# Designs tried in a protein design chat: VH-VL binders against Very-long-chain (3R)-3-hydroxyacyl-CoA dehydratase 3 (HACD3). Part 25

Target 1, 90 residues: Very-long-chain (3R)-3-hydroxyacyl-CoA dehydratase 3 (HACD3), of Bos taurus (Bovine) (a7yy55r5to94)
Amino acid sequence: VLTPHVYWAQRHHELYLRVELSDVQNPAISITENVLHFKAQGHGAKGDNVYEFHLEFLDLVKPEPVYKLTQRQVNITVQKKESQWWERLT
Short names: E, the ipSAE of ESMFold2; O, the ipSAE of OpenDDE; V2, 0.75 times the mean of E and O plus 0.25 times the DockQ between their complexes.

## First folded at step 15 (VH-VL; framework fv_bepranemab)

Design r2 (from m6 with light chain E33D; at its last look DockQ between E and O 0.11; V2 from the best seeds 0.00; counts 0 for: pae E 9.9 > 2, placed apart)
Fold by ESMFold2, look of step 15:
Structure r2 (fold): chain C 90 residues (1-90), chain A 121 residues (1-121), chain B 112 residues (1-112)
Amino acid sequence: as target 1 above (90 residues)
Amino acid sequence: EVQLQESGPGLVKPSETLSLTCTVSGGSISDYYWAWIRQPPGKGLEWMGYIYYTGSTNYNTAVQSRVTISVDTSKNQFSLKLSSVTAADTAVYYCARGDWDYGGNSYFDYWGQGTMVTVSS
Amino acid sequence: DIVMTQTPLSLSVTPGQPASISCRSSQSLEWYDGKTYLEWYLQKPGQSPQLLIYEVSNRFSGVPDRFSGSGSGTDFTLKISRVEAEDVGVYYCMQGIDLPYTFGQGTKLEIK
């Protein structure tokens, strides 16, 4: 399994993650115990493969991520439990 | 109605620390973020940083190594310290309330009157 | 850092005439939630800045309806449909999408 390229940004109330995979199939995206779990089949930097990563957030988040698949990437939005700016993602 | 007022010395010598306090009245310091924004004479605005009332801060990278913002909720005040000042730090310093609330906006709705700080030997 | 560029840097307007101020950002101010985080402030002579417009086009409480904002992506405009004497001052755009928050260099509005 391979790790995809992931970028992030924030607002005071939410986190935005951009996962650089195209043609994504069977995405498994969830949050448990304040950890984002990502696994999907797709086309990334190392070709058509299964890509996976886990991300423990710096502070508490709500457990229901929202995601959108595009041709080039997976966009994930995560709501913060407390609306403040974070110094870092993890 | 919320009011903000800056206070502190108007003259600071080079290499020393600029220290200002913002007193919040007509409302609580809780639930918003509190910012320092400065304006050199005849120039534009520079956001220096903010503090959330529980103590979490974010600073502009341009001043990050020299700036400390702190809050005292029991006094309804927050403060700015800027170390190792030079003539380039001469400015009007504003404190401002950052609207944190529901809706996700990051605009500054209340500003102090500003205090001029001159860095001169 | 996101660079905010205003044009013009100054303008003189006859009372009752319209005015238009442009602001460009070095990157998109649109967020995944569908909002665009651009604000406009007015700093009247001798005063602190005051909020006029938030999220491109929303007028802050108490701001006259002759002020309007528009734009998307990286290009934004503040318009004053009929300039009045109290509109004199320096107008700043600000991006609120990423830290550090950054302002344009300002546009000075004068009455002829």
Scores: ipSAE 0.006, ipTM 0.650, lowest interface PAE 9.9, mean pLDDT 87
Fold by OpenDDE, look of step 15:
Structure r2 (fold): chain C 90 residues (1-90), chain A 121 residues (1-121), chain B 112 residues (1-112)
Amino acid sequence: as target 1 above (90 residues)
Amino acid sequence: EVQLQESGPGLVKPSETLSLTCTVSGGSISDYYWAWIRQPPGKGLEWMGYIYYTGSTNYNTAVQSRVTISVDTSKNQFSLKLSSVTAADTAVYYCARGDWDYGGNSYFDYWGQGTMVTVSS
Amino acid sequence: DIVMTQTPLSLSVTPGQPASISCRSSQSLEWYDGKTYLEWYLQKPGQSPQLLIYEVSNRFSGVPDRFSGSGSGTDFTLKISRVEAEDVGVYYCMQGIDLPYTFGQGTKLEIK
């Protein structure tokens, strides 16, 4: 299993993830039991391949992730259940 | 060109629920977030909340307990419900489109023309 | 909540003269990547608000270059180099760095 590099940022109400994977098409992105599941075909550090990761959030999040595809990356926005600043992502 | 249009009753009785729908044309609901913003007569603007195409919402705490925003992607519409209205809820209600990215939510680039809702017995 | 304070709340300008509106936020509007989420909107009489400036200084599509935005951190300014009749309305600044999104009180611009 190949894992892409994931950057993150936050506001009080939302988490923002940047998945370093280019030329992504039809990604599978879901949240179940407070775990973000990501799987996609794209170009990453190991070239064109299938990349995936599973990320269990530090605190509760809403189960409806939103994402945008760009040429260079996948941007994912996740809603926090409670508006608060997190010390870490996981 | 994307266009937004508010619709719903212009008169609501106190304690009842205000219900509005925003119809989006000329563009997809996907890839944006959709907001409701209101303006009492002669006053400024108040953001009420927004919704993503996935249904995820955020509300202004000032109205959170009374507000519900929903989205119907099949109809390219999103709606506002505001319960237990009082005279203070009399306002022009605008729907608007917002953009977002890794930096968070961005500006409201398209607005409906607004619809006046009066709360009166 | 982030409080947005505009000054002045109203101004009357002779056509062709410049105008300046100040907006101050109760906390910084700068994001981690250096973007600053300050926007300016104009609401012309009888119309809905329309976006003028985003991220402090970027003119939205179709906005004349007579309009310019500047500032950083908590202090921002909207300038109109030569006010025209079509510029009449109420100007609002808005912060988009945190929820709830909040607007300034509005600045009513009139023509003398």
Scores: ipSAE 0.758, ipTM 0.938, lowest interface PAE 0.7, mean pLDDT 95
ESMFold2 (binder alone), look of step 15: mean pLDDT 91; pTM 0.937

Design r3 (from m6 with light chain Y32F; at its last look DockQ between E and O 0.82; V2 from the best seeds 0.72)
Fold by ESMFold2, look of step 15:
Structure r3 (fold): chain C 90 residues (1-90), chain A 121 residues (1-121), chain B 112 residues (1-112)
Amino acid sequence: as target 1 above (90 residues)
Amino acid sequence: EVQLQESGPGLVKPSETLSLTCTVSGGSISDYYWAWIRQPPGKGLEWMGYIYYTGSTNYNTAVQSRVTISVDTSKNQFSLKLSSVTAADTAVYYCARGDWDYGGNSYFDYWGQGTMVTVSS
Amino acid sequence: DIVMTQTPLSLSVTPGQPASISCRSSQSLEWFEGKTYLEWYLQKPGQSPQLLIYEVSNRFSGVPDRFSGSGSGTDFTLKISRVEAEDVGVYYCMQGIDLPYTFGQGTKLEIK
C-alpha cells in the first residue's frame, strides 16, 4: 500500500488538506465515523500507482468533504463540527 | 452565466415557518457553497448561513436554533427554512453563491434579486 | 462575532471627484498562510448587492479600475478615483475569516 505526502492547514471552522498526487484518476474520498478515507490512482513520490491512506481526525468533523483536483495535488476541505483551533490534525 | 432566483411566500404569520427556495440556472449547483443573506427594511446585511453542495452547513449563531438550509442537486436548488418567525424576521432575503479553494473563500460572487418576506398577523 | 465598522456612513460627492470609504474590523482578518478575508460589495438603488473587491484588493470581473481596495490587519479602504453617477448606492465591507460572517453597517454614496 502506497501512501501519498499529505499536508494540512486550518481556520477555526475548516480543515484544508493537500494530497501530493498529480494526474489523479478514480478518486474515492469519504469520511465515515470521523475517519477520512482516500484512494486514487495518480502520480506521486513512487510514480504512477494507487495511493491510499486513512486519517482519524482529532475532533469531530462533518462527513461531507469537498475536493478539487489540480495539476499537482488534490485539495480537500473538511468542515469542523465546532469552530475551534486544533493543536494537531489527528 | 449563472443566475439565482429566490421564490416563496411574501407573507408569513408570526410563530410559523418561513420557507424559501433558490433556483440556480445557467450553471450547476455542484462544486460551490450557497448562502442565505437577509436585509431588514432600511438596514444592513446579515449572513444567515451556507450549505456546501454536498450538504454540509454552517449557520449564524444568532439564528442557528431556528434555521435549516438544504440542497437538492437534482433540482439545482437550495432552500431556507426559518421557524418561529417574529416581526424581527421581516426582510429581503437573498440567496448567493460562493466559490471555495484551499484555505477557503468567503466572498459571494453571484446573488439573487432578493425576495421580500413580511411577518405579519 | 467580529464587528465591522465603516466610516463615513454617508457621502455626498460631486461627479468626477474622488471618494474614500474606511472599514475597521475588531480583530485581524489575516490568515497566517497569506489570505486576508475582506470583501467590498455595492448595492445600487433597488438592486441586490454585487461583489466589487475580494481579498482586500482584487477587483471582481467587470469592475472598473477606478475602484481600488487596500489595507491590512484591521484597517481597510475602498477608493473611487472619479465618482460616476452609476456608483451611487450603499457600500458594504464584509469579513469572512471567522463565523458568523459579518458586514459593516454600510456607507451610502450619493451624487450632489
Scores: ipSAE 0.591, ipTM 0.894, lowest interface PAE 2.0, mean pLDDT 92
Fold by OpenDDE, look of step 15:
Structure r3 (fold): chain C 90 residues (1-90), chain A 121 residues (1-121), chain B 112 residues (1-112)
Amino acid sequence: as target 1 above (90 residues)
Amino acid sequence: EVQLQESGPGLVKPSETLSLTCTVSGGSISDYYWAWIRQPPGKGLEWMGYIYYTGSTNYNTAVQSRVTISVDTSKNQFSLKLSSVTAADTAVYYCARGDWDYGGNSYFDYWGQGTMVTVSS
Amino acid sequence: DIVMTQTPLSLSVTPGQPASISCRSSQSLEWFEGKTYLEWYLQKPGQSPQLLIYEVSNRFSGVPDRFSGSGSGTDFTLKISRVEAEDVGVYYCMQGIDLPYTFGQGTKLEIK
């Protein structure tokens, strides 16, 4: 299993993930039991391949992730259940 | 070009529920977030809340207990419900499109023309 | 909530003269990677608000270059180099860094 590099940032109400994976098409992104599941075909550090990761959030999040595809990356926005600043992502 | 149009009754009785729909044309609901913003007569703007195409919402705490925003992607519409209205809820209600990126929610680039809702017995 | 304070609340300008509107936030609007979520909107008489400036200084599509935005942190300014009749309306600043999104009180621009 190949894992892409994931950057993250946050506001009080949302988490923002930046997945370093280019030329992504039809990614599978879901949240179940407070775990973000990501799987996609794209170009990463190991070239064109299938990349995936699973990320269990530190605190509760809403189960409906939103994402945008760019040429260079996948941007994912996750809603926090409670508005608060997290010390870490996981 | 994307266009937004508010629709719903212009008169609501006190304690009843205000219900509005925003119809989006010329563009998809996907990839954006959709907001309701109101303006009482002669006053400024108040953001009420927004919804993503996934149905995830955030509300202004000032109205959170009374507000529900929903989305119908099949109709390219999103709606506002405001319960237990009073005269203070009399305002022009705007729907708007918001953009976002990896940095979070961004500006409201397209607005409906607004619809006046008067709360009166 | 982040409080947005505009000054002045109204101004009357002779056509062709410049105008300047200030917007102050109760806390910094700076985000990561140099982004600052401060926007300016214009609401012309009888119309809905329209986006003028986003992220402090970026003119939205179709906005004349007479309009410019500047500032950082908590202090921001909208400038109109040469006011025209079509610029009449109420200008609002808005912060988009934290919920709830909040607007300034509005600045009414009139022509002398």
Scores: ipSAE 0.785, ipTM 0.941, lowest interface PAE 0.7, mean pLDDT 95
ESMFold2 (binder alone), look of step 15: mean pLDDT 90; pTM 0.935

Design r4 (from m6 with heavy chain D101N; at its last fold request DockQ between E and O 0.79; V2 from the best seeds 0.78)
Fold by OpenDDE, fold request of step 19:
Structure r4 (fold): chain C 90 residues (1-90), chain A 121 residues (1-121), chain B 112 residues (1-112)
Amino acid sequence: as target 1 above (90 residues)
Amino acid sequence: EVQLQESGPGLVKPSETLSLTCTVSGGSISDYYWAWIRQPPGKGLEWMGYIYYTGSTNYNTAVQSRVTISVDTSKNQFSLKLSSVTAADTAVYYCARGDWNYGGNSYFDYWGQGTMVTVSS
Amino acid sequence: DIVMTQTPLSLSVTPGQPASISCRSSQSLEWYEGKTYLEWYLQKPGQSPQLLIYEVSNRFSGVPDRFSGSGSGTDFTLKISRVEAEDVGVYYCMQGIDLPYTFGQGTKLEIK
């Protein structure tokens, strides 16, 4: 199992993740027990492979992640349970 | 071509619940966020809230206690419910499509024609 | 909430002449990652709002190059180089950096 590179940013009410994985189709993305689960076939730093990661959020988030596929990456938006600035993602 | 169309009763009695549906055609509900924006007669625009295709929502705190936005991806629809309405809720209600990417939500590129809802006894 | 203040609230312009609308925000609209989330919308009489400019200066698809946006931080301007009859309506600026999204009061543009 390979781990893709993930960038993150935030606004007060949302977390944004940018997964550096191209040519992704039908990724498995979910949040359970405040942990983001990501698994997808795509092209990353280690070529065409299955990439996976699990990220436990620092604070509470809503369990309905949103994702958007581009040619070059997977964008994920996660809603914070409370609107506040996070010092770190995990 | 993406089109949005609001539908629902144009008249609601005070204290009742305003209920509207936005039907999206010519495009997918996914990959965008969907908003309700209203405009009282002769006044400006007020953002009420938005929803993602997953059902995740954010609301304007001014109406948060009374507003519920939902989505039905199988019907390409999302809806607005506003409870305990008063005359102040009389407005043209617009549904709109917004784009989003890494970093957050972007502009509203497609709007419905708007539907007038009057709150009156 | 971020307060958006437009000036002027009304404007009467002779066709072919330029127009300028100002929008001021109570807080910076610049995201820490770089983008500034300021949009301009036009609501023509009897119509729904339509997007003109996004991220301060980007014209939306189909928007004539007569329209231009500029500014930074908390001060923004929409300019129309040569006003046409079809430009009549109410212009709104909107911030999208924080919730709730908020609009300016609107600027009504009329033709002399």
Scores: ipSAE 0.881, ipTM 0.956, lowest interface PAE 0.5, mean pLDDT 96
Fold by ESMFold2, look of step 16:
Structure r4 (fold): chain C 90 residues (1-90), chain A 121 residues (1-121), chain B 112 residues (1-112)
Amino acid sequence: as target 1 above (90 residues)
Amino acid sequence: EVQLQESGPGLVKPSETLSLTCTVSGGSISDYYWAWIRQPPGKGLEWMGYIYYTGSTNYNTAVQSRVTISVDTSKNQFSLKLSSVTAADTAVYYCARGDWNYGGNSYFDYWGQGTMVTVSS
Amino acid sequence: DIVMTQTPLSLSVTPGQPASISCRSSQSLEWYEGKTYLEWYLQKPGQSPQLLIYEVSNRFSGVPDRFSGSGSGTDFTLKISRVEAEDVGVYYCMQGIDLPYTFGQGTKLEIK
């Protein structure tokens, strides 16, 4: 029910998301039907909670995102289907 | 100390498929991206594509219709298939590893020793 | 494709003297989030390439401090402060900001 703080950036071929959560447990991160699904337990702006969000990408992306857990955030990389500049994420 | 080793046939007939395997030792294939780079005799380097450990790929447009890169994490291996080869595909083929972070990937920190593949009748 | 142009294409250096290699890209390699995607590799005779410098100026682990990289935008330089016999080989710059990743044509370093 709680939504984490998420920031994004891009290159022509990739999207980069930073999800501001630490001490992440049981991350569930997937893309289906061009929608990113994120759910995890972690420490965010509202303390230790379950955080969840969904977002539909502006254009097509490849499935199977990659991610890394860091001390302060979850870094997610998503491959674009077509290399192009996006004016917005969604 | 991670080590990469290419393996596969050194001679391939024109129009057939070049097939190579890179075996990773001294480290895990997980959490990295993996690439194939080739070098024709006496020439420079050409990046062919990469694969993240999860199976997500990007290919050089010059070869994308003919190239497939795959990963098998249970064998600690990744592979290259290049279909419909011609003499222009004669080269030393290298496998390579890279790390990634926020902002993606771009460099290759460990390379295999390379394997020569000759395309001839 | 981003074209990477190296100068010189070959150079011959007396041991102990400095060397400098230039690399120019056809487009900026600077990402708006602050990274610059420019690497240097050395391919010693009979060997595979090895990473020297990543992201313009960062020496990879085990690379001697006589190697240094600099530059911004489209213009980059690799310097060797004191060339040693083990430094012979072909040096490549590479861009990794856009696909396909591309290399310069190489600079062959020889000892005279």
Scores: ipSAE 0.729, ipTM 0.911, lowest interface PAE 1.1, mean pLDDT 92
ESMFold2, look of step 15: ipSAE 0.686; ipTM 0.902
ESMFold2 (binder alone), look of step 15: mean pLDDT 90; pTM 0.933
OpenDDE, look of step 15: ipSAE 0.804; ipTM 0.943
ESMFold2 (binder alone), look of step 16: mean pLDDT 90; pTM 0.936
OpenDDE, look of step 16: ipSAE 0.789; ipTM 0.941
ESMFold2, fold request of step 19: ipSAE 0.684, 0.680, 0.662; ipTM 0.903, 0.905, 0.905
ESMFold2 (binder alone), fold request of step 19: mean pLDDT 90, 90, 90; pTM 0.933, 0.935, 0.934
OpenDDE, fold request of step 19: ipSAE 0.865, 0.872; ipTM 0.953, 0.954

Design r5 (from m6 with heavy chain N105Q; at its last look DockQ between E and O 0.80; V2 from the best seeds 0.76)
Fold by OpenDDE, look of step 15:
Structure r5 (fold): chain C 90 residues (1-90), chain A 121 residues (1-121), chain B 112 residues (1-112)
Amino acid sequence: as target 1 above (90 residues)
Amino acid sequence: EVQLQESGPGLVKPSETLSLTCTVSGGSISDYYWAWIRQPPGKGLEWMGYIYYTGSTNYNTAVQSRVTISVDTSKNQFSLKLSSVTAADTAVYYCARGDWDYGGQSYFDYWGQGTMVTVSS
Amino acid sequence: DIVMTQTPLSLSVTPGQPASISCRSSQSLEWYEGKTYLEWYLQKPGQSPQLLIYEVSNRFSGVPDRFSGSGSGTDFTLKISRVEAEDVGVYYCMQGIDLPYTFGQGTKLEIK
């Protein structure tokens, strides 16, 4: 199992993740029990392969992630359940 | 070119529920967030809330207890319901499209023409 | 909530002359990597608002170059180098960094 590099940013109400994986199509992205599950075929640091990761959030989030695909990355937006600034992602 | 159009009754009685629909044409609801913004006569703009195509919402706390925004991707529409209306809810209601990326949510680039809703007995 | 304060609330300008509108936020609108979420909208008479400027100084598509935005932190300005009749309307600044998104009171621009 290969793990892509994931960057993150935040506003008070949302988390923004940037998955460094290019040429992604039809990613599997879901949130269950406050854990983000990501799996996709794409080009990462170790070439074309299947990449996946599981990220348990520090605080509660809403279970419906939103994502956008670009040529170079996957952007994921996650809604915080409570509006607050997080000291860390996990 | 993407276009937004509000629809719904222009007159609502006090204590009833205001219901509006925004129909999006010329583009997909996916990849954007969709907002409702209202403007009382002769006054400024008030953001009410937004929704993603997934159904995830955020509301202005000023109306949160009375507002519900929903989306119907099959119809390329999203809707606003505002319960227990009073005269203070009389306004032109706009639907708008917003963009977002890793930097977060961004500007409202497309707006509907707006629809006037009057709350009166 | 972030309070947006515009000045002036009304402005009468002779065609061809410049105009300037100030917008002040109750807290910084800077996020990261230099991004500042301040937008300007124009609502022409009888029309819906339209985007003019985003991220302080970026003109939206189709916006004439006589419009310019500047500022940082909590202090922002919209300038029109040469006001035209079609510029009449109410200008709003809006912050997009935190919920609820909030607008300034609006500045009504009229032609003398």
Scores: ipSAE 0.809, ipTM 0.945, lowest interface PAE 0.7, mean pLDDT 95
Fold by ESMFold2, look of step 15:
Structure r5 (fold): chain C 90 residues (1-90), chain A 121 residues (1-121), chain B 112 residues (1-112)
Amino acid sequence: as target 1 above (90 residues)
Amino acid sequence: EVQLQESGPGLVKPSETLSLTCTVSGGSISDYYWAWIRQPPGKGLEWMGYIYYTGSTNYNTAVQSRVTISVDTSKNQFSLKLSSVTAADTAVYYCARGDWDYGGQSYFDYWGQGTMVTVSS
Amino acid sequence: DIVMTQTPLSLSVTPGQPASISCRSSQSLEWYEGKTYLEWYLQKPGQSPQLLIYEVSNRFSGVPDRFSGSGSGTDFTLKISRVEAEDVGVYYCMQGIDLPYTFGQGTKLEIK
């Protein structure tokens, strides 16, 4: 299992994740029981491979993330259940 | 070119539920978020809330207890229900589309023509 | 709620003359990742609002280059270099950094 580089930012109502993976194929991105599940084929730090990670959020989030594939990364947006500033992601 | 059209009754009685539908044509509901914005006669604009194409919503806290926004991707439509209306809810109601990217864009690039809803006995 | 204050609330302009509208927010609209969530809309008489400028200074598709936006932090300006008859209507600024999204009161532009 290879883990991609993941970065995050926020506003009071949303979380933004950047997954540094290009040429993404077959992305599987979902939230169940407040855990983000990510799996995809793509080009990352260890070449063309399958990359996967799981992330339990610090506080409650809404169930359906949205995402877009870009040339260099996967951008994921997650809505917070309550608008607030988080001190950390997990 | 994408087009948005509001539809629904123009007259609603006090205490009843205002119900509107926005029909999207010339484009898909997918990959966007969709908003309701209202304008009382002679006054400014009030954002009521939005829904992502996936069904996730955020509402203006001023109306949060009374508002429900829903999306039906199979019909390429989204809707507004506002319960327990009063005369203060008399306004032109607009539906609008927003695109999004990293950081969640907050602007609305396409708007419907608006529909006047009057709350009156 | 972030309060958006526009000045002036009304202006009358001779065709061909410039116009300038100010918008001030009660809090910074700058996100720490570099975006600034300030938009301008025009509502022509009898019409719905239309997007003019997004993220302070970016002209939306089809908007003439006589429209320009500028500003930072809490202070923003919309300029029309040469007003035309089609520019009449009410101009609104809007912030989108925090919920609820809020609009300014509007600035009515009329031709003399």
Scores: ipSAE 0.682, ipTM 0.905, lowest interface PAE 1.3, mean pLDDT 92
ESMFold2 (binder alone), look of step 15: mean pLDDT 90; pTM 0.934

